# Designs tried in a protein design chat: VH-VL binders against q9nrl2r1430to1533. Part 40

Target 1, 104 residues: q9nrl2r1430to1533
Amino acid sequence: GGVHELSAFEQLVVELVRHDDSWPFLKLVSKIQVPDYYDIIKKPIALNIIREKVNKCEYKLASEFIDDIELMFSNCFEYNPRNTSEAKAGTRLQAFFHIQAQKL

## First folded at step 19 (VH-VL)

Design ee2
Fold by ESMFold2, fold request of step 20:
Structure ee2 (fold): chain C 104 residues (1-104), chain A 123 residues (1-123), chain B 107 residues (1-107)
Amino acid sequence: as target 1 above (104 residues)
Amino acid sequence: QVQLQESGPGLVKPSQTLSLTCTVSGYSISSGYYWHWIRQHPGKGLEWIGSIHRSGDTDYNPSLKSLVTISADTSKNQFSLKLSSVTAADTAVYYCARTDYEWGSFRFGMDVWGQGTTVTVSS
Amino acid sequence: DIQMTQSPSSVSASVGDRVTITCKASQSIRTYVAWYQQKPGKAPEPLIYDASSLESGVPSRFSGSGSGTDFTLTISSLQPEDFATYYCQQWYATPYTFGQGTKLEIK
């Protein structure tokens, strides 16, 4: 889409990165530390990748941007049980995202 | 510079509610990431009771299930533990503790502890 | 619940000795382990977070290592002030369980 949508996407990504609960999502999960992650998660994604896609204007529709962010959370909840520190952070960050995304 | 101090009754009767307060000095509770309660039974190891996140979300040890409540009062710079229906098994030293946050890195651990307060549950 | 099993449960050692304490998790917990030192009559004090990172002011003779299920705390040359009980704690999932402790005593 338009230039104003791209600026809104950029602002939202920056707010997600700055959030206290962004720590599990800043970059892709390490295969060294979590060897089985990529056997289970087939479409890995992280905030650094989403931010790069915004910077390169790779999202044509707001729905494409939202889908990537929701995929990021879906991957978290698929791999991590509900009582894990990662899933708790994901739940809080997703709630924050939903509030901010209403402004798009 | 940050100090945590537990306060509350030293003796509680069975079936009553144990109520403890952690007073934080030199640091704002709203700036911390997690605030915890931990206990240590006589001559035994440590047991995590529960935590309150800066957002207000709470997590509790399932072994204490619906008996425990942790809350924060930012105007008094305090957070509190209530444990209902206590028995002699709840006799322990109770600690409060902090987990601080450094952006971009996982630093989960309890970096500041209170001095502890002894609670005895006895008739 | 994730069980954290420490070994040994107690050890007698002399000043200058090298001591290792292990902590085994009942499932993979990445590097989400902290270590604490507790002296008699005192609150626990932080030593290590994230398996291997020293807390501020902790002497360099302490080191931690491990990932997954197996974690080690090493004291390379014991000093008189190191005689205490040591606990590991996992921070991967609630309840955030501690190991049962390892008591380190002077021989």
Scores: ipSAE 0.696, ipTM 0.890, lowest interface PAE 0.9, mean pLDDT 91
Fold by ESMFold2, fold request of step 20:
Structure ee2 (fold): chain C 104 residues (1-104), chain A 123 residues (1-123), chain B 107 residues (1-107)
Amino acid sequence: as target 1 above (104 residues)
Amino acid sequence: QVQLQESGPGLVKPSQTLSLTCTVSGYSISSGYYWHWIRQHPGKGLEWIGSIHRSGDTDYNPSLKSLVTISADTSKNQFSLKLSSVTAADTAVYYCARTDYEWGSFRFGMDVWGQGTTVTVSS
Amino acid sequence: DIQMTQSPSSVSASVGDRVTITCKASQSIRTYVAWYQQKPGKAPEPLIYDASSLESGVPSRFSGSGSGTDFTLTISSLQPEDFATYYCQQWYATPYTFGQGTKLEIK
């Protein structure tokens, strides 16, 4: 974890947030809108939470940062069938993430 | 002022391929989020045929999946529909439409439509 | 496929009336519903996205509501130009199915 690595994590999170398929992942899923979500997804996470963890220097290894982002996508695919608008956005954003992560 | 214009043959014989083009004016096709084809059978409601995302990914109505192809040509600012092996059941008015992009929100809807083109499948 | 069932199939109303049109989804679709107005011989025109958000230029007498499976379109004071067929469409999952339509006729 040094200063260069934390800057790379922040830069990657900013690119994810700016992506046009980020809309399902900006904030945690609302229990009001999706009542059963938290019955199924036990480790919820979203880009705003990951960005705050980067800002607080909570990631000690690049693998920890990558694991949280992959958890975000796996939650999406676990809850949402493949033909849903959320899962389609998740598939595209994950592909973008894999490209950007090669640059770490 | 964004405008969508469908073009293609109005009459197609059974078993042939229906080919339609949507020409986009006043707006870059690469700026849209999704581009759609929809049809409306005589005296009936609307049926979503499929969509192409700005990335090139396509989604098709499963009832048509093996018969339909949607593609985009950003250099011509156009996207197209090909529907193979048509029958009289494919007689309809065909529309192209856009879903626009706004960061932070996917607007669930088609905000701009073409005028429609009538396609008749008959011997 | 997600079925969108509109009711009524038609409604006769007078200028100034309040009209409510409903769509019921065969499963929960959050708020991912759009509404369209179509006049004879014309393309559909957008009214509402995301269940309740008005599209640009749509008069404030139109409103939408609902979440989950039950959605409504309301016209608070019917005008002559509102006589048309109305469609809902779900955006939760492909195929992005439409309701069968509701024809709003002058009484």
Scores: ipSAE 0.729, ipTM 0.896, lowest interface PAE 0.7, mean pLDDT 91
Fold by OpenDDE, fold request of step 20:
Structure ee2 (fold): chain C 104 residues (1-104), chain A 123 residues (1-123), chain B 107 residues (1-107)
Amino acid sequence: as target 1 above (104 residues)
Amino acid sequence: QVQLQESGPGLVKPSQTLSLTCTVSGYSISSGYYWHWIRQHPGKGLEWIGSIHRSGDTDYNPSLKSLVTISADTSKNQFSLKLSSVTAADTAVYYCARTDYEWGSFRFGMDVWGQGTTVTVSS
Amino acid sequence: DIQMTQSPSSVSASVGDRVTITCKASQSIRTYVAWYQQKPGKAPEPLIYDASSLESGVPSRFSGSGSGTDFTLTISSLQPEDFATYYCQQWYATPYTFGQGTKLEIK
């Protein structure tokens, strides 16, 4: 049921945050450090935002939760070339997510 | 305390494979974020050879002419470097090093180094 | 590849001097820079990580700063043991390239 899904979302977010490849995704990208980021990425999102949405029970379906997580990764890969540290971390974290998401 | 130690033959013939091992003590390689190989040609600067992530993902410097292979053996708490078909240009001091992870941020740097091992490629 | 242009290649200074070494990246690399010190016949030792974070055990006279393309390593008051070669390294993208090095010598 919905309660179990909510708990699953919370747990998954916790696992993502604790992952050592979560560092590019914990918070929104700094405009100071990356001045052109928001000129390219139109739907910025991060794990802290997703966590907040989970806490507020904004995800009614697992697909909605998954969509936000995938958006987070797609933003990373859209902005960062594949040889960057962020893209490398994102690739590994996404793989981890896909494994964990099978439980949803 | 974390300690890294390089080991392997100090002399390699041209066209042969250079093999080095980095033995890690006081810390599990499975806990590290990245493990690196760096070399320094005589009288020159530092050159990054490649790295292996704790997941097993590897990255190599494409400027190296030799085929680079980095692997890890968690059972021995070691990671290794192989350079195939070496030439005199591969003569250098070889270092292994660690990058650790601080929660919430990638500690961009190598905080622990081995003492280095000299490898000479000569007929 | 990202080039790290280190300057100067060599510098002569006296004990007590303020010394600044610069690395310029060929593109923006955020704060993903480390600095190392190497003495003759020895392995490099870490000084700074993430552009401005001091490694454990490193004297406070060492400091790092910068973001984007310009990075600096500063020694506020040079000590005798600080004469060595210094290197910067970028961690933005592979290959993780080094600067050419700066040899700090006694004047």
Scores: ipSAE 0.905, ipTM 0.957, lowest interface PAE 0.4, mean pLDDT 95
Fold by OpenDDE, look of step 19:
Structure ee2 (fold): chain C 104 residues (1-104), chain A 123 residues (1-123), chain B 107 residues (1-107)
Amino acid sequence: as target 1 above (104 residues)
Amino acid sequence: QVQLQESGPGLVKPSQTLSLTCTVSGYSISSGYYWHWIRQHPGKGLEWIGSIHRSGDTDYNPSLKSLVTISADTSKNQFSLKLSSVTAADTAVYYCARTDYEWGSFRFGMDVWGQGTTVTVSS
Amino acid sequence: DIQMTQSPSSVSASVGDRVTITCKASQSIRTYVAWYQQKPGKAPEPLIYDASSLESGVPSRFSGSGSGTDFTLTISSLQPEDFATYYCQQWYATPYTFGQGTKLEIK
């Protein structure tokens, strides 16, 4: 772990953010735009939050980092039907993540 | 400057397959977020047919009775539309269009359109 | 499918008039709306994306607003070249659907 794992997590977050399907995940969902979101999703998370946790060295294990990323996708698929633009973007981004995560 | 141009037969017989190609110039199709096919029946509004994402993922309008197939050829910088078993109801002007991606945001809309090509289904 | 109910179907106006076109979605679609202008015999041209953002080269007299279910396209001072048919479109979910269109005619 240590510095090398931190760098790996940081790099993966950078790659996720730069992905063209990252737009639903960059920040927390707006309560103004989606008033009922937080009534349904109890553990909201986004890439900016995950990046902050990486920067603060809050992830002791790779599994903890992966769990937060998977939570982010899980929230998306829980709230958004499969035919929505967010769900479609999420599906592609998650596939990308799974490939990149194998390198951790 | 990005330009899209539709091409294909203007006349198709019933039960045959309508085949169109959209040629993109001034821009790589691999750089676009979505590539779309839209049609407009004579004197009617616009109807989305389907789209292909840069990854190759496709989405089709389930309301269409014909089987829709959209594909892309990066080597030719083209993407294509096929409608199987066409009827007179498929007579329309067919447009191809682009949705671009801007970092950090998905620009919801089609910002570049082809000029359109008329397809008539007739015996 | 998400229905986009566009109103009015047609409107007659004069040069200099303020014109408002509305689209109502059958469900909340956030700000995932685009507007297009189409002149006879021509392809649609983009006006607005993301409900309120002007496409490049579009005059500032055009504006879009709305979120959730109600969306509006406004032309603050109608010009001769603005007489055309206008369409809204939702990008929230497939199938992507258009409004029925609004034909803006000379009074």
Scores: ipSAE 0.900, ipTM 0.951, lowest interface PAE 0.4, mean pLDDT 95
Fold by OpenDDE, fold request of step 20:
Structure ee2 (fold): chain C 104 residues (1-104), chain A 123 residues (1-123), chain B 107 residues (1-107)
Amino acid sequence: as target 1 above (104 residues)
Amino acid sequence: QVQLQESGPGLVKPSQTLSLTCTVSGYSISSGYYWHWIRQHPGKGLEWIGSIHRSGDTDYNPSLKSLVTISADTSKNQFSLKLSSVTAADTAVYYCARTDYEWGSFRFGMDVWGQGTTVTVSS
Amino acid sequence: DIQMTQSPSSVSASVGDRVTITCKASQSIRTYVAWYQQKPGKAPEPLIYDASSLESGVPSRFSGSGSGTDFTLTISSLQPEDFATYYCQQWYATPYTFGQGTKLEIK
């Protein structure tokens, strides 16, 4: 059970990373490029961090994994207005995630 | 090589719908990131009309008074533009263009353009 | 909407000159800027993407720089074929607005 879930999480992260709308989410937002980001977003997260957590078996439940992914998108939509390129990419990637997450 | 070609009527009457098609060759539209329509009024600068993402998501310029509709047909490797209820203000050269995708990065720009097609709105 | 203000609107220069065109955004847009060249009666051609990346086939005398609100297109040594109109465009948010253009003319 746990091994299968771990593999599923790993595979899902791989698919998210390879998605063409993953570019805003591959790593944490640069404080240099976006100086006020961390004044607004208090729980920053990115796909590379989530991947590391998967590799370290830190997710005991699928809900924990899903929560981190949803947090990643929530951060994007909290900081970026709907008409931004990041928000648009996030919207599409989240839709993809929701479809893939049904397989978990 | 990737080529884009605009086609459609060069003359449209006021209140009618302007319809244009962009035919893509040498490249599948399903492989692109964004496909765009741009126009240029006579002697003026460039104006972004709208875009369609490979997923089918569309974005339109809200400053345009006409209703904008952009669609894609993967079977024909084409994408289209419709402007409803046009006026003389819609007279322009219309361009289609591509934004390519590179893994891990959004290449912010349009790297391939059509040659453009002139559309005149007149009675 | 995000406004892109180009400066100057027109410039006269000679072959061999260093030419600089500026684009100022009404708000921070990171590095999400492209530059295009357009000659009379022709479609625009891409020069720069993501503020500083040179498009394939574009001569190395063209370069782009900037981040935030101020962006620059530079032609290090102007060639006869470079006389044209140049446009910047932002890709931070829709609508993806253009600058008003800079016409580069022969002095």
Scores: ipSAE 0.907, ipTM 0.957, lowest interface PAE 0.4, mean pLDDT 96

Design ee2
Fold by ESMFold2, fold request of step 20:
Structure ee2 (fold): chain C 104 residues (1-104), chain A 123 residues (1-123), chain B 107 residues (1-107)
Amino acid sequence: as target 1 above (104 residues)
Amino acid sequence: QVQLQESGPGLVKPSQTLSLTCTVSGYSISSGYYWHWIRQHPGKGLEWIGSIHRSGDTDYNPSLKSLVTISADTSKNQFSLKLSSVTAADTAVYYCARTDYEWGSFRFGMDVWGQGTTVTVSS
Amino acid sequence: DIQMTQSPSSVSASVGDRVTITCKASQSIRTYVAWYQQKPGKAPEPLIYDASSLESGVPSRFSGSGSGTDFTLTISSLQPEDFATYYCQQWYATPYTFGQGTKLEIK
């Protein structure tokens, strides 16, 4: 969309990155540390990739941006059981995102 | 210089509630990421009891979940443990501990510990 | 619950020796392991977080390694002050379980 929409995407991604529960989502999961991750998760995504896509104007609609962020959380909950540190962080960051996304 | 100090009764009777407080000095508990309670039974290893996250979310050892409550009081810079319906099996040294925040990193290690307080459950 | 099995249960070594303590998880836990040192009558002290990251003030003779299920703590040149019991702890999932401990004795 417009210039203000791109600025809103940038602002929201920055707030997600700065959140203290962003640590599982900053970069793609390491295949060395988690060998089976990419056998289970077919559409991997992380905040650094989403931020790069915003910077390159690759999102044409706000829904595409929101879909990538929700995919990031969905991947987390699909791979990680409820009692894991990753899933706990994902739950808190997703709640934060839902509040911030109302600005879009 | 951050310091943690456990306080509470050293002797508790069976069926009563064990109540411990961790007083934090030199650091605001609202700045921490997680605050923990751990115990060590006589002649045994360490057991994680539970934690409270900065958001107020708590996680408890499932073996203790219905019996344990962890809470924080930011105005007193304290967090506490209550363990109900204690038995002799709850006799242990009890520790409080911190996991500090480091942006961008999984830093779930307990980087500061209290000195520990011995609690004996006996009639 | 994720079981953390330490090996050996005890070890005797001389000053200057290289000592390795292992911790095996019952399932993959990435690098989410911490190590602690506990001296008699004292609280545990932090050594390592995230499998290999050294805590502040910990001597460089301590190092950690591993990922998945197999983790090690190494003391490259044993000093007299290193006699203690060492514990690993996993941070992947609640309950955050500890290993049973390894007692290091100086000969």
Scores: ipSAE 0.689, ipTM 0.885, lowest interface PAE 0.9, mean pLDDT 91

